# Designs tried in a protein design chat: miniprotein binders against q5jf28. Part 3

Target 1, 318 residues: q5jf28
Amino acid sequence: MERERLIKTVEAILRGAGYRVARLDLKGSCFDLVASRLFLLLFIKATVNIDTITEEQAEDLKRLAKFFKASPLIVGLRSKSGELEEGVVYERFGIYALRPETLYDALLNNELPAVFAERGGLYVRINGELLRELREKHGYSVNELAQLLGVSRKSLLNYERGEQAVSLDVAIQLEEIFDEALAEPIDILRAKVEADLNVKPETPLEREVFERLKKLGLGLVKVKKAPFNAISTEDDIRLLTGIDERKTRSTIKRAEMVAEVGRIVNSGGVFILEKTKAEVVSEVPLIPKESLEEVKDADELIELIDKLKKEIKEKLFS

## First folded at step 7 (miniprotein)

Design h3
Fold by OpenDDE base, look of step 8:
Structure h3 (fold): chain B 318 residues (1-318), chain A 102 residues (1-102)
Amino acid sequence: as target 1 above (318 residues)
Amino acid sequence: SPEELEKKIEELERKAEELAEEIFKLLEEAYRLGDPEAIEKVAELIYRAMFLLFRVEYLAEELRKKGDPELLKKAEELLREAEKLIEEARKRLEEVKKRLEK
């Protein structure tokens, strides 16, 4: 129940901030929410304990974020060490993790967090150039200010160079001494992450489908922990691609989720099955793998998808 | 007793869940009214109340682990604060409804 409430709360915050939101009801997914507003796109994993995220989920979340030029976020309440603090940014596998309160402030109050947790302490990044200017303006030598703060000369010089984060306590002392904000905000809405986009297919059917889609000119990004199995891409073409042996209740549910996600990330959806009749579920075509042999390129595949969507729409209104 | 403590924890968890359901109903009602002033003024109170409920649930879990009676008092205090915020949000929604009916 707590996880469901957390997801609903995060969804409400995003909607309240004017985001278009799709929610996933998929156990083990690398994200639970995708949200879009103007030029911002967010992939959000909501979990009560942020330490329950697996490396595989984190890698897929970063992969999606990198591919779509989105920010990945973990929204949670606690860690193995205790409750998460409000206004503090945590990190798991190179992904920012924060409380719903911190997300609320960032989205609705336009207040980005500046404090981050590392190695059991709280830190901030400071504007090192401004620190130097203020130090010089007030007539402090590096040694005098370092002594006043209880830090080494080397540490203060590293602060002024932006090479070292400052402890929260030292940052507060600096802001008190100079009567000026020095803490740099953490842009959690525009997080840049690295990810490997070259993941291999896991099943024989995925290998066969990937080889065929590559022959059509499509690039493929394998995703393991999503309602789709890959993103198929060529120039402006982006297809959230499901791959299944046969139509199941799980296939239908995943196709529905792919339709919702697709609307947020401005991408089409398709499911390629080893054995199926051509049909459409929630505007997502289910096609037999043999249909990939009838098309010559990615454009013809899109035309086939659009034709199938149109034919079903006409049958529903006839 | 451990049994009396568990019963109190279950009561905190139950009450937090009941209040969370009320919060989501109030949120849905605020959005349904479509009044920007209602959404802004009511949403802040509702979100603050929801955040308090997450803290209550954390304290209930910590109480289950540690058995510290001070955690119970703190959880009960936060729960009462959440109830006050919800009641204020409800009153503000009713004021907005009366304004929109005129």
Scores: ipSAE 0.794, ipTM 0.921, lowest interface PAE 0.6, mean pLDDT 92
Fold by OpenDDE base, look of step 11:
Structure h3 (fold): chain B 318 residues (1-318), chain A 102 residues (1-102)
Amino acid sequence: as target 1 above (318 residues)
Amino acid sequence: SPEELEKKIEELERKAEELAEEIFKLLEEAYRLGDPEAIEKVAELIYRAMFLLFRVEYLAEELRKKGDPELLKKAEELLREAEKLIEEARKRLEEVKKRLEK
């Protein structure tokens, strides 16, 4: 119950902030929500305990974020150490993790969090140049201010250079001394992440399909923990690509989710099956792998996809 | 008794779920009215209430683990606060409805 409520709450926050949102009901997926507003795209994993995300899920979430130029987020309530604090940014596998309150403030109040948790303490990044200017303006030497804060001269110089994060307690003291905000906000909505996009196919069928798609000119990004198996891309062409041996209830459900995600990330969807008749599920074509031998390039594949979608619309409205 | 404590925990969890369902209904209603001012004023209260319910559920789980009566007291306090926020949100929503019917 709690997980479902968390996902619904995060969805509501995103919708309330004017995002277009697709929700995924896929157990084990690296994301539960995808949301788009203007130039912002978010892939969100919602989990009650943020320590339940697997490294494989986190790597796929970062792959999606990097590929789509999106921010990955984990939204949760607790960790192994206890309840997450409001206004604090945590991290798991290089992905920001935060409470729904912190997301609410960032999206609806335009208040980005500045505090982050590291090694069991709370820290902020400060504007080191502004700190220096304020120190000099108030007539403090580096030694005097360092003594006043209870920090070393070296630490204060590292703060002024932006080379070291400041403990929350020292940051509060600095803001009190200078009557000025020094804490730099953490842009959780534009998080840059690194990811390996060169993941190999896992099955013989995926290898065969990848080789065929590559012959059509398509670049491929394998994703393991999503409703699709890969993203196929060439220039402006982006296809959320499912790969299955045969049509199952799981194939249908994943195709429906691919259609919803595709609308948010401005991408088409296709499922390539070892054995199927050409059909369309929720505007997502299911095509036999042999159809990839009938097309010469990526453009002809898109034309085939569009033709299949059109033929079904004509049958539904005829 | 441990049995009495578990009954109290189950009651906290039940109440939190009932209030969460009410919150989602109020949100849907606020959005259905389409009044931006109403949505803003009501949504803040409703989200704050929802956040309190997550804390209640955390405290209920910690109470199940630790058996600390102070956690129960705190959870009951947060529930009462959430109930107040929901009631305020409901009143504001009714005021907006009455304004839109005129």
Scores: ipSAE 0.794, ipTM 0.922, lowest interface PAE 0.6, mean pLDDT 91

## First folded at step 9 (miniprotein)

Design lb
Fold by ESMFold2, look of step 13:
Formats: C-alpha cells, structure tokens, sequence
Structure lb (fold): chain B 318 residues (1-318), chain A 102 residues (1-102)
C-alpha cells in the first residue's frame, strides 16, 4: 500500500504542477508515470526502495528517455542503507533518484535540489568562477581560504576551476563566509542520459515482425520492460509497437496503457499479433502480422492504421 | 513486551492508513473546485501531511527491527502533526466552499 500511495502522491504532484500524466499498472515496467508540460517530458519509476530497480529496467528507462528527449527519474523513499534525505539527489544506473518532497519542491516551489549523494557523503557543485572572485574580493589567498575551510590547496583550486564538488559542510561554510549563493542546482527536469538503443528481439515472432517493419523503412528501438515491445520510427512517424501471439486480457491492458502513454509522448500505437481479427482497443489498432505484407512503406502502414480506426468508429455508431 | 510493542505499531499503521485515505479524499474534493490559486494553501497542508505519513511508515518498520521507544515517540509526534495539518486543510476547504456558495 506504501508503493501505491507513493505513485498516487507523485501523480498528484505532477498534475498539481500542470503536467499531463499517464500512470501505468504494469508489473516490472521500467516506468510507472510519464508526464509532459510544454517542452518538458519525464519518465518516472516510483519505488519505495530505490535499490530494487533492476539494471534491465534502468536501461530501458534510459532508452525511452534518450529516444523521446525526456528526463528519467526514480522517486523513492529508502535505499538499502536507510531513508533517503529530503533535498538530496541520489543516482542509480546513471538515473537521478530522489524523495517525493524533493520533486514537490522542484515542481511546485520552483526550488531545484543542489545536494547530491556520493561515496563519502553529501556534495554540492558550486560556481567556481564566482568563488574565485569572492575570495579575491575578500582578500584571501588560495592557501588562506583552504586553511579556513579545512581543505587542501589543491581541492580549493579544483573548486574554483569547476573540477570538483565541495562537501555539504564546505558549501555551508562558503555561503556563511561570503553571504552569496554559490550552489549550482541539479536540473532533474532536463537530465541527459546515455543508453544503448540496440537490443535484440526476444522471441522469433518479434524478430519476424521487426524484419517486416524494417522492410517498410521503419527503424526499431526495442524495449523489454514496457507495455510495448519497441518503438517503430521514421522521420515524423512514431509507433509504440506491441507484439503478441494472440489477443489476451494482458494484450488489451497493454494496448490501453500504450494509448495513454502515446497521448503524453505524442505518438501512435499499434499491436501486431500472430493471429487476430483486425480491431481497435482504445485507439490502438490490433492487426495481424500479415497486414504488414499489404503495405509498401511506413506511410501506407499509417494509412492502414488510420483506416482501421475510422472503420471501427463507424461500426460503433451504426 | 514484544506483543505490546507490535500492538502499538499496528495501531500506528492503522491510523496512518486512515489519514492517508482522508488525504486523498480531501485532494480530490479540493481539485474538483477547479481553482488552483484558491486551494493553494489547502493543497500545501495536504502534501505536508502526506510526507509526514511516509516518515511514520518508515519509523514503524524501524520499530519492528529495533524496538527503540524514542522511535515510537517520534512516530506518534509525526502522526499528531499530520492530523493537525489535515484538520486545518479540511477547515480551510470548508470555509472556501461556504464563500463560494454566496
């Protein structure tokens, strides 16, 4: 129940800050929430203990974030070593992790965090050029300020060059000495991540469908831990692409989630099945794999998808 | 005794669950008014209460591990503060609703 309350709280924070939000209910997914506002896009994994995210989930979260130019986030309450601290940014697999209070402050109070956790404690990056100017203005040599702070001369030079973060204690001392804001905020809303976008198909059916989509001129970004199996893409075309043997209750639920995610990331959706009658679930077509042989390129695939959606609307209102 | 401690922890968790349910009901009611600026203070109080309840749940788990009476005292303090925040939020929301009727 703690996890459900966490997800609902994060969703409420996002909606209160004016984001459009889709929430997923998918076991093992790499994200629980996707949210957009203006040019900002967030993919969020909400988990009580941030150390339970798997490497596979994290890599897929980064793949989605990189593809959609979004910021990935982990929102949690604890780590293996205890409770997360409010206002502190942690990192797992290259993804920022933080408490819901920290997200609340960033989004609803316009206060980005500045403190991050690393081996050895809590740290802050500071404006090194301003530090140098303030030191000189106050008449301190590098040695004098280093001694006052209890750090080495080399460390102080690295701080001024922007090459090393300061401990939280040193950051507090610096702001007390100079009465000036030196801390540089961490932009959790525009984090850039690196990800390997090439992942092999997991099943023979996936391999077959991917090869057919490639013949139509579509590129594929495979994901393992999402309601869809891949993103099919060419130029302006983006399709959150699901693949199944047949329509099951799971297929229907995933199609519904794909529709919701698609609205947030401005992408279409499609499910390609080994065996099915063509139909539409929540504006997401379910088509048999043979339909891919009936089209010549990506544009014709989009036309087929649009035609299906129109035909099924006509049936519903007959 | 271990049984008395577990009973106290269960009471703590039960109360936190009741308050969490009230929190989400109040949030829904507040946002249904459709005026973010009017309910800004109400929402702030509710979020602060939510955050306190997450800390109460953490302290309850630590109590099961350690049995420290200071942790129990702290958890009960946070629960009382969450109750106060929820009551203030409810009071403000009711006042807002009365003003809007007229």
Amino acid sequence: as target 1 above (318 residues)
Amino acid sequence: SPEELEKKIEELERKAEELAEEIFKLLEEAYRLGNPELIEKVAELIYRAMFLLFRVEYLAEELRKKGDPELLKKAEELLREAEKLIEEARKRLEEIKKRLEK
Scores: ipSAE 0.672, ipTM 0.880, lowest interface PAE 1.3, mean pLDDT 90
Fold by OpenDDE base, look of step 10:
Order: sequence, then structure tokens, then C-alpha cells
Structure lb (fold): chain B 318 residues (1-318), chain A 102 residues (1-102)
Amino acid sequence: as target 1 above (318 residues)
Amino acid sequence: SPEELEKKIEELERKAEELAEEIFKLLEEAYRLGNPELIEKVAELIYRAMFLLFRVEYLAEELRKKGDPELLKKAEELLREAEKLIEEARKRLEEIKKRLEK
């Protein structure tokens, strides 16, 4: 299967589940889809082989997810080790990776996966308290049950404490012994990820823009692998910021993508350029960096952005 | 026989492709109606059908590799489910059209 088909499938799953979806056609982006439904926000990287995601893409994906209080996901078909299994959660760089089928079951059937892959094995988290209760109810000692399962006494005690995941085979055996579900589902839709938000600007222009916006009271977080170059850190100012030296066809495409993403994540967009005439592309203003000298604070910058959007809308309908 | 199995796989793939083309036409027609709220339910059915067809094609590829007859049964089942969803989507879309023409 081609990457394009995978993306279309994931889009279909998300839309079929009632998500609003923006799709990105940006090579090397840390996400290909952003999807929102009610209080759930997903940033999805779709890749046939999940081992093709770079660490830099993963870090940006986690950064976006953390900032927007979203779940990052990798959706794929295979790894270096083979095909991904349905109902199994994989992990790359602290991001859950799964098949489209697993995502479908989670979104449309409300069936969260319980099995995860680690170190070439399959594992399950179990309800350790329930395991203990069931063990005691059936009259097994820790030693007897551990021996029956082929595990150490220490391992069984760690399972009962929730301190250690159980191998899938042992989990199946436990569920068979007790005739009760012990597996804890993995909430892939609410994945908590850690990310470094203190990424520095890379280019001289980005540094200049970041310093200027900081003086205006607008903090920025650098994003490397997105249609935008930064996100605003202020809770009241949701702005996706592109920074380019010159207006190019890439700038236009990225501005279009920023508009689409912005609608999903409830954020504005702006592109700040070294040299440009003020214009708007898909409701995203392109402004010269000198415009940042004309405003006193971040609120005046937002007013400028809104004014530019309005003036162009009026020109298009006049 | 391996030859009979391959012929069944090819038939699954062909039917999945035919249904995919039909889905795309229905989706385009739904979007042309211009009312997202009216088409939401139709779109949901279409997208579910698209996913089922995706699974059918995946199962067909796995069936070609493994030769497991259970995969064939599963693929045929999913294909029938996709056909049902497409037919339901078509009916709903026609009902919406008739309402918009009134």
C-alpha cells in the first residue's frame, strides 16, 4: 500500500468517527493529519513503515501534542520487524504507533487496545488489585499462582502492584484461570507525552522575529517539521507563525495548510517575512517583519492581522 | 487449488476496486449538495465502507502470502458489509436530494 492510500484511510476513519480533519500535503512534516472532535485532538503521522519517523519529527509531534493538549499518534502498517498486528500498540520515540484497524476499533467501536509491543514481545497491563483479589478468592498463594503461570514470585507480586506489565501469554493464562478480564486498555486518544518546549530558533530571521515578538509580549515555541515555524505560548493568543525570507510557492502552500490546521486547533495564522508586501493567503496574512516595529504589543499585532484579513475580504467582494 | 485461490483473490480485489470507485462518486455527489449537516450521516457510511475496502485489500494481500482460507471468508464478509454500507449511503443520499428539490 502507498502512503497516500494510508493517509486517505486514516482520514476516512477520523471523518467516519465524526472528527473534523485537516490533511497536510507537506513532505517531512511531523504530522499528516490533525483531527478534532469535542475535547479530543489528535496529531497523526501516517507512515507505511513506522520506523521511518525521525527523532526530530517525533519531538515536534510530541511538542505540538503537549502544547495543544492533544494525543500524538503514528498510524502505519509495518515496522522493521514485520507487519503491525491489529489491537497492538507499538511505540516510537514515546509516541503510540498502531494500525488503521486499531484506530478504527478505538474510534468507531470504542474498543481501546490493551496489548502493547515492547522489546520484541507482547505485553499487557493488568489490574493488579483485581489479580490479587481473584488469586485470594480462588485460594492460590503467591507461590502457587506464580508456579502455575511459570513466573517468579517477585514478578507476580509486581503484577499485583501494577509495577510490571505481564506478557500476553501470561495475561491470557490469567484470564483463562479466573474467567475475568484483567487487561487494562491503552487510551491512545489521550496519550500523555513529554516534550521539550524550549527549542531555540535556528535561523537569523527566526531569532530576530522571536526576539521582536517576545518584546511585544508574545512567547514562541519553535517547531521544525510543520507548515509553521512557531506556535505562540500565550493562552489567549493562539497563533501559528510561519517565518520565511521571501514569498515562495512553498510559503503559499504552507499558509494554506496553516489556515486548515488553524481551523482544527482553533488558532490564527501569520507569516512573517524578511521582505514582502502585506497580503493574505487563505485568510493567513503575510506581513513584512518591519510591521512588528509598528505595533506596541501582541494585541496590536492581532489587531493588525485581523485588519489585514478584513481589508482583503472587502477587496475580494467589492 | 492455488490457482482457484488466486482467482478468488483477484475477484476480491476487483470488487473492492469497483466499490471504491462507487464510493468516490457518492462522496463527490454528497459534497456537491453543499450541506455538511445533511451529508454527515452519509459521509460516515461512506468512510466506514472505505475502511472496510481497505481491510479487504489487506486481507487479500495476506491471503496471497499465507493461503489461509479463513482470511478469504473474512475478506468476503467485509466486502458484503461494505456493499451494504454503500447501498445505505446511496439511499440516504437520494432521500436528501429529493428533500432539497422540494
Scores: ipSAE 0.344, ipTM 0.692, lowest interface PAE 1.1, mean pLDDT 89
Fold by ESMFold2, look of step 12:
Structure lb (fold): chain B 318 residues (1-318), chain A 102 residues (1-102)
Amino acid sequence: as target 1 above (318 residues)
Amino acid sequence: SPEELEKKIEELERKAEELAEEIFKLLEEAYRLGNPELIEKVAELIYRAMFLLFRVEYLAEELRKKGDPELLKKAEELLREAEKLIEEARKRLEEIKKRLEK
């Protein structure tokens, strides 16, 4: 109930800010929303308690974000220690986590957060060079300002060199002393993440299909917690690639999700099945794995996909 | 009175859910008007109400754990505040609709 409301709220914020949005209804997925607006791309996992996100979900979210050059986000309400605070950025598995209020401020009020949670409390990164300039113009030595703030001389030097964040209390004191904005915002819309893109196939069918796709010249980025099993890629080609033994209701729902996600990330979709007749679901072809032997390279695969989409459209309107 | 407390929490949650449905309907209606500048204040009021309801849900959870009467009072206060925000949003939306009918 609460999670569904959270997802709807996040979707509304994104659409209100002018983003094109795809919402997923897939249990266990690494993301619930993907959204784009002129060169910005966000993959969002929405969860009431941010500590329930699994390592596998987080790693896949980072893989998608790294591959698509997107910013991953967790939007939530609580952690194991209580409510998340508005305006504070948390971090789980290297992914920023924040309340919907904080997302609202960033997208609809152009107010990026500056406060982050760390071991020991709340912190702010500050403009160290400006701090040094202000200190010198006000006639403070490093020792004098450190004493006034109740911090060590070493810490003050680290602040000025940009090597250490300040506690929230110290940041407030600095703004009171100098009457200047020193806080550096956190760009949650352009977060960069580290991810290992080399993930092994999960099933014998996946291994077989991946090997056939590699022979066509396609690279593969495997994901575990998404409506598709991998992203197949070669130069300008991007295919959200699903793999199943046969067409089931789950296959159809995943194909519909792949179509929606594909529109947001500018990628095609395809499902490769062990047993099927070629068909199209929501602009996503479902083809038998043997069709991969009938094409010579990635370009011919795209031609096959386009041909199937045209043939099925013409039959529907005949 | 665990039975009495649970009934109060269930009523609080029921009212919050009903208000949440109204909130999403009002927001959808506002966005259908298609002029972001005209609906900016209406949307702000609606989002503030949405955010208050998340706090109400948290307080309801804490009430079940702790049974603190002051948490119940706080939750009811936040719900009333959300109701006031939505009433104001509805009034402003009706004013905007009148302007556009011209």
Scores: ipSAE 0.777, ipTM 0.920, lowest interface PAE 0.9, mean pLDDT 90
Fold by OpenDDE base, look of step 12:
Structure lb (fold): chain B 318 residues (1-318), chain A 102 residues (1-102)
Amino acid sequence: as target 1 above (318 residues)
Amino acid sequence: SPEELEKKIEELERKAEELAEEIFKLLEEAYRLGNPELIEKVAELIYRAMFLLFRVEYLAEELRKKGDPELLKKAEELLREAEKLIEEARKRLEEIKKRLEK
């Protein structure tokens, strides 16, 4: 119940902020929500305890975020150490994690968090140039200000260079001394993450399909914890690609999810099956793998997908 | 007693769930009114209430683990605060509805 309420809450916040949102009902997915507004794209994992995310889920979440130039987020309530604090950014596997309140403030109040948690303490990044200017303007030497703050001279010099984060207590003292905001906000909506895009196919069928799609000129990004198995890409073409041996209830549900995600990330969807008749589910074609032998390149594959979509629309309205 | 404590925890969890269902109904009603500017303050109250319920559920779980009576008092206080926010949000939504029907 708590997880479902958390997801519904995050969805409501995103919708309230004017995002287009798709929700995934897929257990074990690396994301539960995808949301877009203007030039912002978010992939969100919602989990009550942020320490329950697996490394595999985190790597896929970062992979999707990197590929789509999106920000990955974990939204949760607690960790193994206790309740998450409001206005504090946590991190798991290089992904920002935060409470629904912190997301609400960022999206609806335009208030980005500045405090982050590291190694059991709270820290802030400060504008080091501004700190130096303020120190000099008030006539403090590096030694005098360092002594006043209870920090080393080296630490203060590292703060002024932006090379070291400041403890929250020291940041508060600095803002009190200078009567000026020094804290740099954390842009959780534009988080840049690194990810390995070169993941190998897991099954013999995935290997066969990947080799065939590569022969058509498509680049492939394998994803493990999503309703699709890969993203197929050539220039402006992006296909959320499912791969299954046969049509199942799981295939249909994943195709529906791919259609919803595809609308948010401005990408088509296709399922390639070892054995199927050509059909369309929620505007997502299910094609036999043999159909990849009938096309010469990626453009012909897109034409085939579009033709199948059109033929089914005509049959539904005839 | 441990049994009395568990009964109080279950009551907190039950009340939090009932209030959460009411919150989602109020959100759906707010969105159906179709004017974000008019509902912004109401939506804020609803979201604040929902955030309090997450804290209540955390305190209920911590109370189950630690048995600290002060956690119970705090959880009951946050529930009462959430109930007040929900009631205020409901009243404001009804006022907005009456204005839009005129």
Scores: ipSAE 0.788, ipTM 0.922, lowest interface PAE 0.6, mean pLDDT 91

